VH-VL binders against Mitochondrial intermembrane space cysteine motif-containing protein MIX23 (MIX23). Designs and how they scored, part 27

Target 1, 196 residues: Mitochondrial intermembrane space cysteine motif-containing protein MIX23 (MIX23), of Saccharomyces cerevisiae (p38162)
Amino acid sequence: MVDNRRTFTAPQSLLETNLTFPNDEPSLTTITVTRERCVDPSLIDSFLRFLRHGSDDIIRQKLNNYRKGSINGKNKCKEFLKQELYPNWQIRNNIISFCEKEAAEMKNETDQQCGNNKKTTAEPLIDARIDPYAARERAEKQEAQYKDWTKVTEWVANNRKIEQILTSTTEGILRQNCEQNNDYLKEFTQFCKDNS
Key: E = the ipSAE of ESMFold2; O = the ipSAE of OpenDDE; V2 = 0.75 times the mean of E and O plus 0.25 times the DockQ between their complexes.

## First folded at step 11 (VH-VL; framework fv_oberotatug)

Design s8 (from r3 with light chain A50K; at its last look DockQ between E and O 0.02; V2 from the best seeds 0.00; counts 0 for: pae E 12.0 > 2, placed apart)
Fold by ESMFold2, look of step 11:
Structure s8 (fold): chain C 196 residues (1-196), chain A 121 residues (1-121), chain B 107 residues (1-107)
Amino acid sequence: as target 1 above (196 residues)
Amino acid sequence: EVQLVESGGGLVKPGGSLRLSCAASGFTFSDAWMSWVRQAPGKGLEWVGRIYSSTDGGTTDYAAPVQGRFTISRDDSKNTLYLQMNSLKTEDTAVYYCTTGRWSGFYFDYWGQGTLVTVSS
Amino acid sequence: DVQMTQSPSSLSASVGDRVTITCRASQGISRYLSWYQQRPGKAPNLLIYKASSLQSGVPSRFSGSGSGTDFTLTISTLQPEDFATYYCQQYNSYPWTFGQGTKVEIK
């Protein structure tokens, strides 16, 4: 069993931002994501909320700050995208993709256990070495593993939808406040290839 | 001032349904994770479930005893959290609190005063 | 699920006393623990988060400590308004769970 783990740190630009959070709670500026965290994603969700709040949720404030400082027109929008927005989007995408990969591996592991169990299976009346209590316990463990896989898969799907909504909304704001004839999502895809 | 005001509690027969409401004010409701916590008479606190902010997709999670019977929803245009309770059992009798940490989904610094749900014949 | 066990279940104390309440987790929860106070007939309110961080507006006579599995809430000089039931809550892993409560009564 592969013990995968990956550490993510909030972008430096977000760490330097004067964000107001309710309750004076400490920010989650770094997170280590593991399979166990994907199954129980409360800390991941808090980190994603931090990233989203410091970028897409305040996009108009960020854009106004860059536009007012611009001396050569809307060129400062491109700096904002490459220095702040796209790195933030990339970290969120990478976290979701990590858990997506773990879900796929969980399914492969469980499917192989079911296949391996079938290879060792004999008819119950003939194979006396099959312990009926052990067989029942194996079935219960397999069910629990599929339950965990389902939880992670649903979490991934939900967060993919959230990201789609946020990035589509942000793209609309960018078209209104920056270059209207620019494919920001395609540009982000290229940014990820260049910075992977 | 942050305020949470629950309503919709009352007496209901086993197997029946109730819908609780929580009117929220004094914070940006659409950005908040919201939870329900209940307390049976004379007993301790029990987390019932939560709903993420609309910005985070508005998805829900539930404690095992209520999974499949209770549904949490929100209406951000009305700053209102809902708890739909179906197939009620006598063990669901409790004061139900609407709670939030606003930006925190982990612990709860704002609580409503609660609304009593009594499940009895 | 992470089970949270408080001790004592109840205690009697006088104004001015130092009160200590213990909360034990069935498995490690790092410092992800909060404490709540519930006065009779009232809703709970947050006292402590992240084991030892005092919520804004909470008097400094309240303090929290601990990490891992063992945590304490301390009231250094008990006041009349502190007679209440106290709950711990872990938020390290889903589902979030509360201790069974500690009732602090007037002696």
Scores: ipSAE 0.006, ipTM 0.542, lowest interface PAE 12.0, mean pLDDT 82
Fold by OpenDDE, look of step 11:
Structure s8 (fold): chain C 196 residues (1-196), chain A 121 residues (1-121), chain B 107 residues (1-107)
Amino acid sequence: as target 1 above (196 residues)
Amino acid sequence: EVQLVESGGGLVKPGGSLRLSCAASGFTFSDAWMSWVRQAPGKGLEWVGRIYSSTDGGTTDYAAPVQGRFTISRDDSKNTLYLQMNSLKTEDTAVYYCTTGRWSGFYFDYWGQGTLVTVSS
Amino acid sequence: DVQMTQSPSSLSASVGDRVTITCRASQGISRYLSWYQQRPGKAPNLLIYKASSLQSGVPSRFSGSGSGTDFTLTISTLQPEDFATYYCQQYNSYPWTFGQGTKVEIK
């Protein structure tokens, strides 16, 4: 199994905030994401919650502060977006994308194991008539693998939906407090391309 | 097979110090969050503290009763978890379990057999 | 600290019985609750995590339910090996805390 892992670090701006985060959880500064952690996303969820909470609270606080500020408010918004908001969003998206990729790989691996008409990579087809126990064990293993794949897939889908809602909501707030005609989601997309 | 084996328990006087070790095997130790949980004789389970994986920052958290007295550390090169216990009190008397949540870190999917620490005058 | 209160503290049951243990949190902990089984002289074993997820290798007769403050562990058909002490644990907030335990004894 390809030991695929990726390490993510929370933005420094989030860590320097005087914000109280729910659950009195210590701020996870860094998280290493693996396939196993996608299957059991408890830790990832904790990290995402931290990022999401920090982002939303910071946005509200900073936007309120910018609203009170003079003629240069637009420029301040741009800096905030590029330095804090978009990086935060990007990290979350990258984490979700990592697990999405893992899910795809999991499926491929499992499919290959099940479709083993091809001699070269697949464990020999156990004839259930010859060794029913081995056949059952294999079936159970495959079922477990598909179950894990399903879990990760559902987790990815759910988190994509959450991200869509959060970013949409934030965009609305940004339009009200920064530039009304700006497409912030499009801008974010471009940001991701530029920083990929 | 995942194995956790505690050692270092024994009899110690109040105010004394003791260091527990937990040897881990059967999994990638460096990726796992590790915790200590203790159980006083005839009593329930009490979380003592945890340490993050090194890749996740290696931060530690402690229960209030042991805060400032106990220190959790890890040596990934030796697959070993440690609990340094200083200024021991009679109420620290317990079986100490090494535990891990290999992936979650929040709940404990594997436990050692425990090592008994007795603090008595 | 989040206080976890189990009920009952002890119960007597027979093989084949349905057993229900409850755990109440002093504050909302969402679904961040786990259940453990501890047999005499042994280390605890994880049964349930995230309130209702069955740990791998645990028999299906064990189930967990609940969210927020009230949680339940159910053993559908008690087996001889199920006589043990059971603990709930919250991991919503630090410090992580356990219930006081429920001892399931043979009637």
Scores: ipSAE 0.747, ipTM 0.904, lowest interface PAE 0.8, mean pLDDT 90
ESMFold2 (binder alone), look of step 11: mean pLDDT 92; pTM 0.934

## First folded at step 12 (VH-VL; framework fv_oberotatug)

Design t1 (from s2 with light chain K50S S93K; at its last look DockQ between E and O 0.47; V2 from the best seeds 0.00; counts 0 for: pae E 8.5 > 2)
Fold by OpenDDE, look of step 12:
Formats: C-alpha cells, sequence, structure tokens
Structure t1 (fold): chain C 196 residues (1-196), chain A 121 residues (1-121), chain B 107 residues (1-107)
C-alpha cells in the first residue's frame, strides 16, 4: 500500500503572534497526516484547534488594530487576508481534504475486498468448513475497516461543517471592518486556486 | 509485532547520571510519538516526558519534577529512544517504561516491560 | 496540574460481576481520557482512549464513558484475568496526569 502522507506547517504569521493558543499542544507547529491519523484524529484535531485559535474576537482585534494604525486601512485588510487568514483557512481545508481522500480510498479498498469474495463462485478461498476461524477473522477485519471508514467520513463531515460556520462568521466580521460588499469566500476560493 | 525493550537501568547514587535506552521494532519508529512513564515501587504511574515524531518536529515536553534534569532524545536510524537522567534523586527511583503513541501522540498504545532505576546512597 | 481522582481506590469482586470504576478530573478535560490495565508485575496495557473508544484487541466487556470531568470504566462481566490495577490518564493539558489507580481484587 502506498504510504500516503502529507506534512502541514502552521503559517509563519501565526507563529509570530503573541496570541494565546490552546494549551493542548502549543509546540505542534508541523504535523504529518496519514490515514491512521485520520482514523484517530486526536492529533489532527489538536492541530486544527491551534489553527482555529483565532476566535472572532481575535480577528476583530487584529482588524481594529489595522484601522487605528493606518491611513490605508483597506490595504492592511488585504494584507491580512492574503498573508494570514486565507493561508490558515487553506491549510485547514487541505488537512480535511486529505482525510476525505483517504476515506474514499478506504471505501474502495474495502469494497474490492468484499467484491472479490463474491465473484469467486469458485471454491471460497477459505472453506469455512476447513477453517471457520479464518472466515470469521476476515469478516471481523472487514467490519473493522468499514467502521474506520465511517469514522473518518463522519469526522470529515463534521469538520467541513465547522469550517463553513467559522468562515461564514469571519466573513461577516470582514464585511463590517473591511469591505462591506466583498465576497470573501469567493476571494478565498480564488486564492486557493492561485496557490494550489 | 510491536516491541519496546528498555535497557540501562540500575543502581546509582544521588546526584549521579544514567542513560536509558529503548529499542523499538515492529512499527515505523520515526512516525511515532514516544514517551517515558515511570512507576515508583508500589505506587501509581507518572508521566515523565514525551518527544514528537521526527516528522512532527521532534519537540520534547517534561514533567515538572524532571524538568532541567532529564532529556529525551531519539535516533531514528537505530529505532531507539533515550532518556538521559542527570542529577538523580532518591524520588526518581522507579521502573521506567518506554511507551509509544503511534497515531494520537497522547495515549500510550504500547509499553515496554520497563527497566528499574534505583537511586540510593 | 489536572488532578485525576479515581474511585474506589480498591474493590473486591467475583468473577462474573459488573465492575465500575470512576475517574474525576479537577477541571474539564473534554474526552481526552484513556484507561489502562496493569496486571501484577506487568506493564500497563491500553484499554480505552478518547473516553469511550475501545483499543484494538481489548475485549468488548470493557467500556468507557463520560466527558468533561466525570468518567467511568465498566467491566460488564469480570473475568479471572481482569484482576488488576486500573489507571485513568488525561491528556488534555500538560503535564499529562494519571489517576492514583484502582485495584480490583478477588473477593
Amino acid sequence: as target 1 above (196 residues)
Amino acid sequence: EVQLVESGGGLVKPGGSLRLSCAASGFTFSDAWMSWVRQAPGKGLEWVGRIYSSTDGGTTAYAAPVQGRFTISRDDSKNTLYLQMNSLKTEDTAVYYCTTARWSGFYFDYWGQGTLVTVSS
Amino acid sequence: DVQMTQSPSSLSASVGDRVTITCRASQGISRYLSWYQQRPGKAPNLLIYSASSLQSGVPSRFSGSGSGTDFTLTISTLQPEDFATYYCQQYNKYPWTFGQGTKVEIK
């Protein structure tokens, strides 16, 4: 099996801030994501929480600081978006997308294993009469694989929902503090395309 | 099969130093967070410290009682985890367990059998 | 530090009994709790992680529940090999801390 892995590093702008971060893993600035870590997303969750540290209040505070300090507040907003916010969002989305892809692969692999057992109209590779335990073990393994797939799928769905809520809320803040009529989500989508 | 084998334990005088080793096999060592947990005779479990996987930056954290005295390191080329213990105290007397957290990093899915460190005059 | 308090410290039970062990955290730790079993003279073994997730290879008679500050380990039907000391561990905040342990003895 191809050892699929991807390493993610927190944006430098986040690391240089004097902001308080969650205490769970303050030193975790880089994470290598694997299928196994998608199945058990404890570490990924910790990293995502770190990236999500910016409560809406923190974002508001940063934007307010830009408004007070600069005659060109609009330019500062743009810089904030391109240098800090969008990269942060992109990393989070990429992590979730990684696990989503893994979930799809897990499903395919499991389905193939199950399908191959059905197509062999010929002698079941494992004659249950010869080794009833082997048949049971296989069934248990398959069940476990589907269980893992379900876990990852649910995790992905939940985190997508969280991201939608967070980005929507932040967009509202941006409209209030930067440009009222700007479609920031669309802009972010374009940002991702440009930096893919 | 995952195996962790500790070595290097023994008798040492207060103020002395000791280096423990943990040989790991049966899994991709370089991807695993590793920790040391100790257990004083007849007592409970105490987390000593952890080291990130090399792929996650390899940073360390320590419990307060051992902070500044103990150092955790790893050699991925040898699949070996180390615990350098300096300025040993009598209260450091314990069985020291090497542990893995292969995926989560936070809970210990495999343990070695431990090595006994006795600090006594 | 997050203090983990297990209850009881020890209990006597018979084979076939339902056994319940509780762990209380001094502050909220969400679901960042694991349970370990340690047989006499042996290293600990992971039973439960994330408060309720059963470790692979662990019998289904073991289960975990709880969130926040109160957690429970349950053995539905105690087996002879289950006589051991059990520990909870929080990993929500550094330093990671263990409960003091619960010894399950033969009645």
Scores: ipSAE 0.752, ipTM 0.881, lowest interface PAE 0.7, mean pLDDT 91
Fold by ESMFold2, look of step 12:
Structure t1 (fold): chain C 196 residues (1-196), chain A 121 residues (1-121), chain B 107 residues (1-107)
Amino acid sequence: as target 1 above (196 residues)
Amino acid sequence: EVQLVESGGGLVKPGGSLRLSCAASGFTFSDAWMSWVRQAPGKGLEWVGRIYSSTDGGTTAYAAPVQGRFTISRDDSKNTLYLQMNSLKTEDTAVYYCTTARWSGFYFDYWGQGTLVTVSS
Amino acid sequence: DVQMTQSPSSLSASVGDRVTITCRASQGISRYLSWYQQRPGKAPNLLIYSASSLQSGVPSRFSGSGSGTDFTLTISTLQPEDFATYYCQQYNKYPWTFGQGTKVEIK
């Protein structure tokens, strides 16, 4: 019954922007992610949409703004990547990974409950006097736990897919507007190692 | 056992002010998002506003009809949610419910009994 | 704002009947819909969250289904305590909005 949680804050660059966002909701700049919020991820989904809109969805606008702010119009892509884009990607990855860890723990907890409730030679008469309503309650709880595990696992898989599509599309835009021959996804992997 | 108890309702003239309180128990109040929902006599439910948990920044949002007139606040040391209602209109006449989403963000798993606010000349 | 439309506005039913109530959203809300029951003179209480998930302590005769824009609450075998008004509520986008309610009355 471990109650794990982790707090994430939107990148500073996103907090300082006055760019228009497509949702009309007041933005949530900090989120605490818990197992319960992984099971019903409406809050997490709102936060991920905010992060994605403030980065990948408006990347061309972001790159143009960096270009206009350069002396002699020079592109400052490297600064944008390390100060804005890669931190944003990392936060999204870490949120998804937190829920993935919670799903694995949910599975382990349910499996242990099944193994721990098995009859032992030390307590045979206790097992033989099982209350059928208590047994049904245990079965219903176990089924609810697997249902929750399935919900979180499916949410994780879907969001991993969304992230792959977004980061691949963004890499293409970076190649068109920044260094053509750079491996941006490999750079991001190294960024995450350096800022773990 | 989760318990929410509203108080402070009553009769008030248009343009007046009223403060509602909601005493909470049976859960970790500082982790909870809290909301006010109202119901005009014989009518349906209408969301009034919410306040995030202190852990999530404690910020508020309001429905358009009450924006600028109502203020939601919380006192985590007293496990109490407040609704300050200013510039009251006859359209604000309703039973006001205190609600919480203890373990999730956006639906209301527990409700108080409600307190009646009547705005009438 | 997301407009929530319930159907029917009221219905008459007998104990033991199967009752179905629908809720339609004016735009997609994924599965982020809850159902509430309000007995006469009482506060609402949560029945269903996430379109189909049953709140703890709610009898299994209640069920929910749907996603996107069309949602259904079903009471498989109506009991005397189920005569009440039922509300749907979306929590996909602010402001959070309710349907107008469906009153289930004794036939």
Scores: ipSAE 0.018, ipTM 0.610, lowest interface PAE 8.5, mean pLDDT 82
ESMFold2 (binder alone), look of step 12: mean pLDDT 91; pTM 0.927

Design t2 (from s2 with light chain K50A S93R; at its last look DockQ between E and O 0.38; V2 from the best seeds 0.00; counts 0 for: pae E 8.1 > 2)
Fold by OpenDDE, look of step 12:
Structure t2 (fold): chain C 196 residues (1-196), chain A 121 residues (1-121), chain B 107 residues (1-107)
Amino acid sequence: as target 1 above (196 residues)
Amino acid sequence: EVQLVESGGGLVKPGGSLRLSCAASGFTFSDAWMSWVRQAPGKGLEWVGRIYSSTDGGTTAYAAPVQGRFTISRDDSKNTLYLQMNSLKTEDTAVYYCTTARWSGFYFDYWGQGTLVTVSS
Amino acid sequence: DVQMTQSPSSLSASVGDRVTITCRASQGISRYLSWYQQRPGKAPNLLIYAASSLQSGVPSRFSGSGSGTDFTLTISTLQPEDFATYYCQQYNRYPWTFGQGTKVEIK
């Protein structure tokens, strides 16, 4: 199996902030994501929480600071978006996307294994009559794989939902404090394309 | 099969130093968070410290009682975890377990059999 | 530090009994709780993680529940090999802390 892994590093802007982060893993600034860590997303969740720590209040505060201090408040908003917010969102999305891809691969692998067993013409690799335990073990393994797939799929769905809520809420804040008529989600999409 | 084998325990005087080793096998060591947990005789479990995987930066954290005295390190080329213990105290007397958290980093899915450290005058 | 308090400290039970052990955290730890079994003279073994997730290879008679501050480990039908000391562990906040343990003894 191709050891598929990807390393993610928190944005430097987040690391340089004097923000008090929750007691999760403040020292975790880099995470290598693997299939196994998608199945057990405890560590990924910790990292995502860290990245998500920029609460709406913090964002508001930062934006207010930009408005009060600069004749060029609009320019500062743009800088904030490009240097801090969008990179943060992109990392989170990339992590979730990684696990989503892994889920798809897991499904394919499991389906292939099950399909090969249904081929009527191929002598079952394991004749249940010869080794009934082996047959059970295989069935249990397959069941476990589907279970893991389901877990990852649900995790991905939940986190996508969370991201939608967070980005939507933040967009509202940005419209209030930066440009009212700007489509920030569209801008973010373009940002991701440009930095892919 | 995952195996963790501790070594280096023994008798040491207060103020002395000891280095424990944990030989790991049966899994990709470099990807695993590792921890030390100790258990005083007839007592409960106490977390000593952890080290991130090399792929996650390899940073360490320690319990307050051992902070500044104990150092956790790892050699991925040897699949070995270390615990350097300095300025040992009588209250450090315990069985020290090497543990791994291969995926989560936070809970310990495998344990060694432990090595006994006795700090006594 | 997050204090973990297990109850009871010890209990006597018979084979076939339902056994329940509780763990209370001094503050909310969400679902960041694990359970371990330690047989006499042996190293601990992981039973449950994330409050309710069964570790691979652990018998289904073990189950975990709870969130926030109150957690429960249940053995539905106690087996001879289940006589051991059980520990809960929180990993929501540093330092990671264990409960004081619950010894399950044969009646």
Scores: ipSAE 0.717, ipTM 0.865, lowest interface PAE 0.8, mean pLDDT 90
Fold by ESMFold2, look of step 12:
Structure t2 (fold): chain C 196 residues (1-196), chain A 121 residues (1-121), chain B 107 residues (1-107)
Amino acid sequence: as target 1 above (196 residues)
Amino acid sequence: EVQLVESGGGLVKPGGSLRLSCAASGFTFSDAWMSWVRQAPGKGLEWVGRIYSSTDGGTTAYAAPVQGRFTISRDDSKNTLYLQMNSLKTEDTAVYYCTTARWSGFYFDYWGQGTLVTVSS
Amino acid sequence: DVQMTQSPSSLSASVGDRVTITCRASQGISRYLSWYQQRPGKAPNLLIYAASSLQSGVPSRFSGSGSGTDFTLTISTLQPEDFATYYCQQYNRYPWTFGQGTKVEIK
């Protein structure tokens, strides 16, 4: 069964947070991502902003709160990573990857439609002589499909850049406030394998 | 065919309450985000509030002028959206539109014809 | 809040004219802008979403462009049914906000 949709829920620890969200933006705790939502990603962007605000954007505050309950804050750092940060990163990566896969499929489908029209019939010739407005409408639809593919591809590229910046900045903060010699990105990769 | 039909508008005195309903058909209501948008006579459009689909968590948000006075709810078994309006003011006088967007909910691709609410003594 | 400013507030045009309406956001909203048409006495109808994507059933004479803060709705050859008020709306950040409207009248 092939389903072109996938549901994501914010991590439980974020859902149970007592932290103030200063931008007063209403939160969306669960999202179903579809191809249409990749083409107009306003909902996905809202969800990503929520996830980023509740983690990377306020990481110093989150780390401080975890340290207050212990003599050695390093153990609390590990708890924060596994319970809050890495699940949050994983959800964001999976959302971006879903839209990346949809973009690849959109291009493949559009390329096949062009090939299918070429392969099988004289319909385009007959169409142009019988109904020239149908020929124009077909060309406009095909161009719109490639335009949608471009929008999703650009969105994916931009969000990959944003994630790289956020995770690099967060890694620096973790080195300053937790274990300096830890490879957090490698640890995250292993987390994703363990929680796939 | 998508149809949205508002009802429940009328004349109400300041401080009163009124409940609007919106009957929906022609789409999967439980997957849809729903909003209320109002338009004072001779004026522009103003977003009132929205409710997410049940799939996306079903939470509500409101514009500042109505926060704490208006409540949006939905009944997916009846394909019906509701707006409970309390502590009405003369500034709430408007045509109230029920709106939806199948996939995003942040823009309004289908509109009802509206129901007039008049708040006057 | 993101403030949306439309220009002009009204215009007069003849059937067949090319009409351009602009919408400016007070801060960047990416491509998250929609356009609506409201004929007198009727509910609004969606024309354009995502700045340039045409809603199903909307004639191809309507087009939208822009990103960031500056957006344009264009009607390439005005028809009798296009005399209406047009609104832009941003959906990048809560709360969703509309422009004040542009009335297109018969000259």
Scores: ipSAE 0.022, ipTM 0.624, lowest interface PAE 8.1, mean pLDDT 83
ESMFold2 (binder alone), look of step 12: mean pLDDT 91; pTM 0.932

Design t3 (from s2 with heavy chain S35H A61D, light chain K50A; at its last look DockQ between E and O 0.71; V2 from the best seeds 0.00; counts 0 for: pae E 13.0 > 2)
Fold by OpenDDE, look of step 12:
Structure t3 (fold): chain C 196 residues (1-196), chain A 121 residues (1-121), chain B 107 residues (1-107)
Amino acid sequence: as target 1 above (196 residues)
Amino acid sequence: EVQLVESGGGLVKPGGSLRLSCAASGFTFSDAWMHWVRQAPGKGLEWVGRIYSSTDGGTTDYAAPVQGRFTISRDDSKNTLYLQMNSLKTEDTAVYYCTTARWSGFYFDYWGQGTLVTVSS
Amino acid sequence: DVQMTQSPSSLSASVGDRVTITCRASQGISRYLSWYQQRPGKAPNLLIYAASSLQSGVPSRFSGSGSGTDFTLTISTLQPEDFATYYCQQYNSYPWTFGQGTKVEIK
């Protein structure tokens, strides 16, 4: 099994903020994501909450500060987006995508194992007489794997939904404070392509 | 099989120092968050501190009562967790458990059998 | 700090009984709660994490429920080996805190 893992680090801009973060994991600035951590997403959730801490109010405040201090307020908005907001969104999306990929692999692995059991011809039928519990053990293992797959899949779906809500809300704020007619989600998509 | 074996406990005078060790086996030690939890005689469980996995930065955190006095460290090459205890107090008397939080880092999926530390004059 | 209050502190039960232990948090902790079993003279063992997820190898007679502030550990049919002290632990807010424990004794 290819030990797939990926390390994510919170954006420096977030770390340099004087923002008081909730009493979650204030020292967690880096996380290595694995399949196991997708199955048990407690740590990932903590990290995502940290990244998501940039509440709409904080964003508004930051944008207001940029507007008050700069003759070129529009330029500051662009900098904020490229240096802080979009990188943050990208990290969150990448984490979710990692788990999504793992879920797909988990399903494939489990399906393959189930399919091989139907092919009567090649693997010596574990003679139920030799190990009457082998079949049951296999069934239990498969069930557990599907259960884990389901958990990860649901987690991914939920977090995608959350991200959609958050980004949509933020887009509204950006339209009000930066460029009213800009498609920031499209811009973000392009940002991700350019920085992939 | 996951195994955690604590050692180094014993009797120490107030103000003294002690170093506990925890030998880990049966899992990839370097990927696991490790914790110390203690239990005073006849009392409940109390979190002492943690060290992140090496892959997550290896940062340490401590409970307020032991902050500044206790130090947690790890040697991944030896699969060993350490708890350096300085300026020991009578209230530090407890069984100290080495624990793993392999995936979540937040709840303790495996425990050692513990080692007793007695701080007494 | 988040205070965890278990109820009852102790209870007497017989083999075969349904046992319920509750844990209340002083503030909302979502589903970030775990349950441990500690037999006399032994180290604690993880039973439940994420409020309702059964740890691998733990018998199905154990179950957890709840969210927010109120949580419950249930043993559907008490077995002889289940006489122990049980602890809840929150890991929603730093620092992590344990309940005071519930001792399940033989009647």
Scores: ipSAE 0.481, ipTM 0.813, lowest interface PAE 1.5, mean pLDDT 89
Fold by ESMFold2, look of step 12:
Structure t3 (fold): chain C 196 residues (1-196), chain A 121 residues (1-121), chain B 107 residues (1-107)
Amino acid sequence: as target 1 above (196 residues)
Amino acid sequence: EVQLVESGGGLVKPGGSLRLSCAASGFTFSDAWMHWVRQAPGKGLEWVGRIYSSTDGGTTDYAAPVQGRFTISRDDSKNTLYLQMNSLKTEDTAVYYCTTARWSGFYFDYWGQGTLVTVSS
Amino acid sequence: DVQMTQSPSSLSASVGDRVTITCRASQGISRYLSWYQQRPGKAPNLLIYAASSLQSGVPSRFSGSGSGTDFTLTISTLQPEDFATYYCQQYNSYPWTFGQGTKVEIK
């Protein structure tokens, strides 16, 4: 059985900075993500906002600060990417992927229950005749499981769209301020392989 | 079935101290973020403070009016949340509710019945 | 602090009526708003979280809507057990703040 919980900690560089936050919310520097927290994602949303605000949302300020640290600001771009941006992107991707895997498991569990119910349709009808409370309880459980799966699936889809928009905007800014011909997404993919 | 039971409320003079307890059952207490919310007689609800789950670091946050006077603690071996109230003022008079935010940590999915604290001469 | 203003402060309604309560935040809070019901002499109980998500065990006649600064709780067909005070609460920005409450009374 795969572990159904995972703990994520904000990158050390973000923890050491004094950044303004969009909501004046107390920082969530570490979260533990579970299936239940994927279904009710308010805590995860807060942590993702913290990560996004400390990186993509203020990227021009970050790049300017790194440029002042050398005669050739392009050398400092690589340092910023590896120390701050790519670790931040990786954590956000891993959080979304965790909930995506939980959604797939929810669907597997619901499909197995529905498949078993199909094979025993006559038996469940007999169960309802002799135990109407058990039949109602099973129907309510199945409806709740589909609602939960739908919530997580929609959350995953929405956050994948947000990440695509942020990554596209950030890549444009990196081309304006750093290497214009670099493939930043390919470089991020390699970073993830090197730091897995 | 989740159950939260507060105790320890009563009458106390201004400047006094009181300790509230909240006994929890029906869920894994060590995984829960716990809060205190209060309600002055005939008034609305006011957040008092919280303590993180032990697995998420176990730290505390407080509303400004109680900072430095109130202390939230937990004993996971007894499934019990505590509120130590010191230097009590008449404006602290309220029903104090123990609440849990098991999944999100930010809103209150289960509430105890409350315990009344009266601060008067 | 984010101020939460409920409207109306009280209302009178009959069983079967549609009841609408509003909650306005002093600044944007996205969808991070919850609604609570408090019957006289009882503790509050959670009705709705994330502006529109119904808590388990809450009757389907309750619904919530809104985002940003303007939020609405609707009871489609008022029942005798729904005569209570209703509170909104924002959880977008620390500290967590409540509206002043809306009392729903039988007429």
Scores: ipSAE 0.000, ipTM 0.528, lowest interface PAE 13.0, mean pLDDT 82
ESMFold2 (binder alone), look of step 12: mean pLDDT 92; pTM 0.932

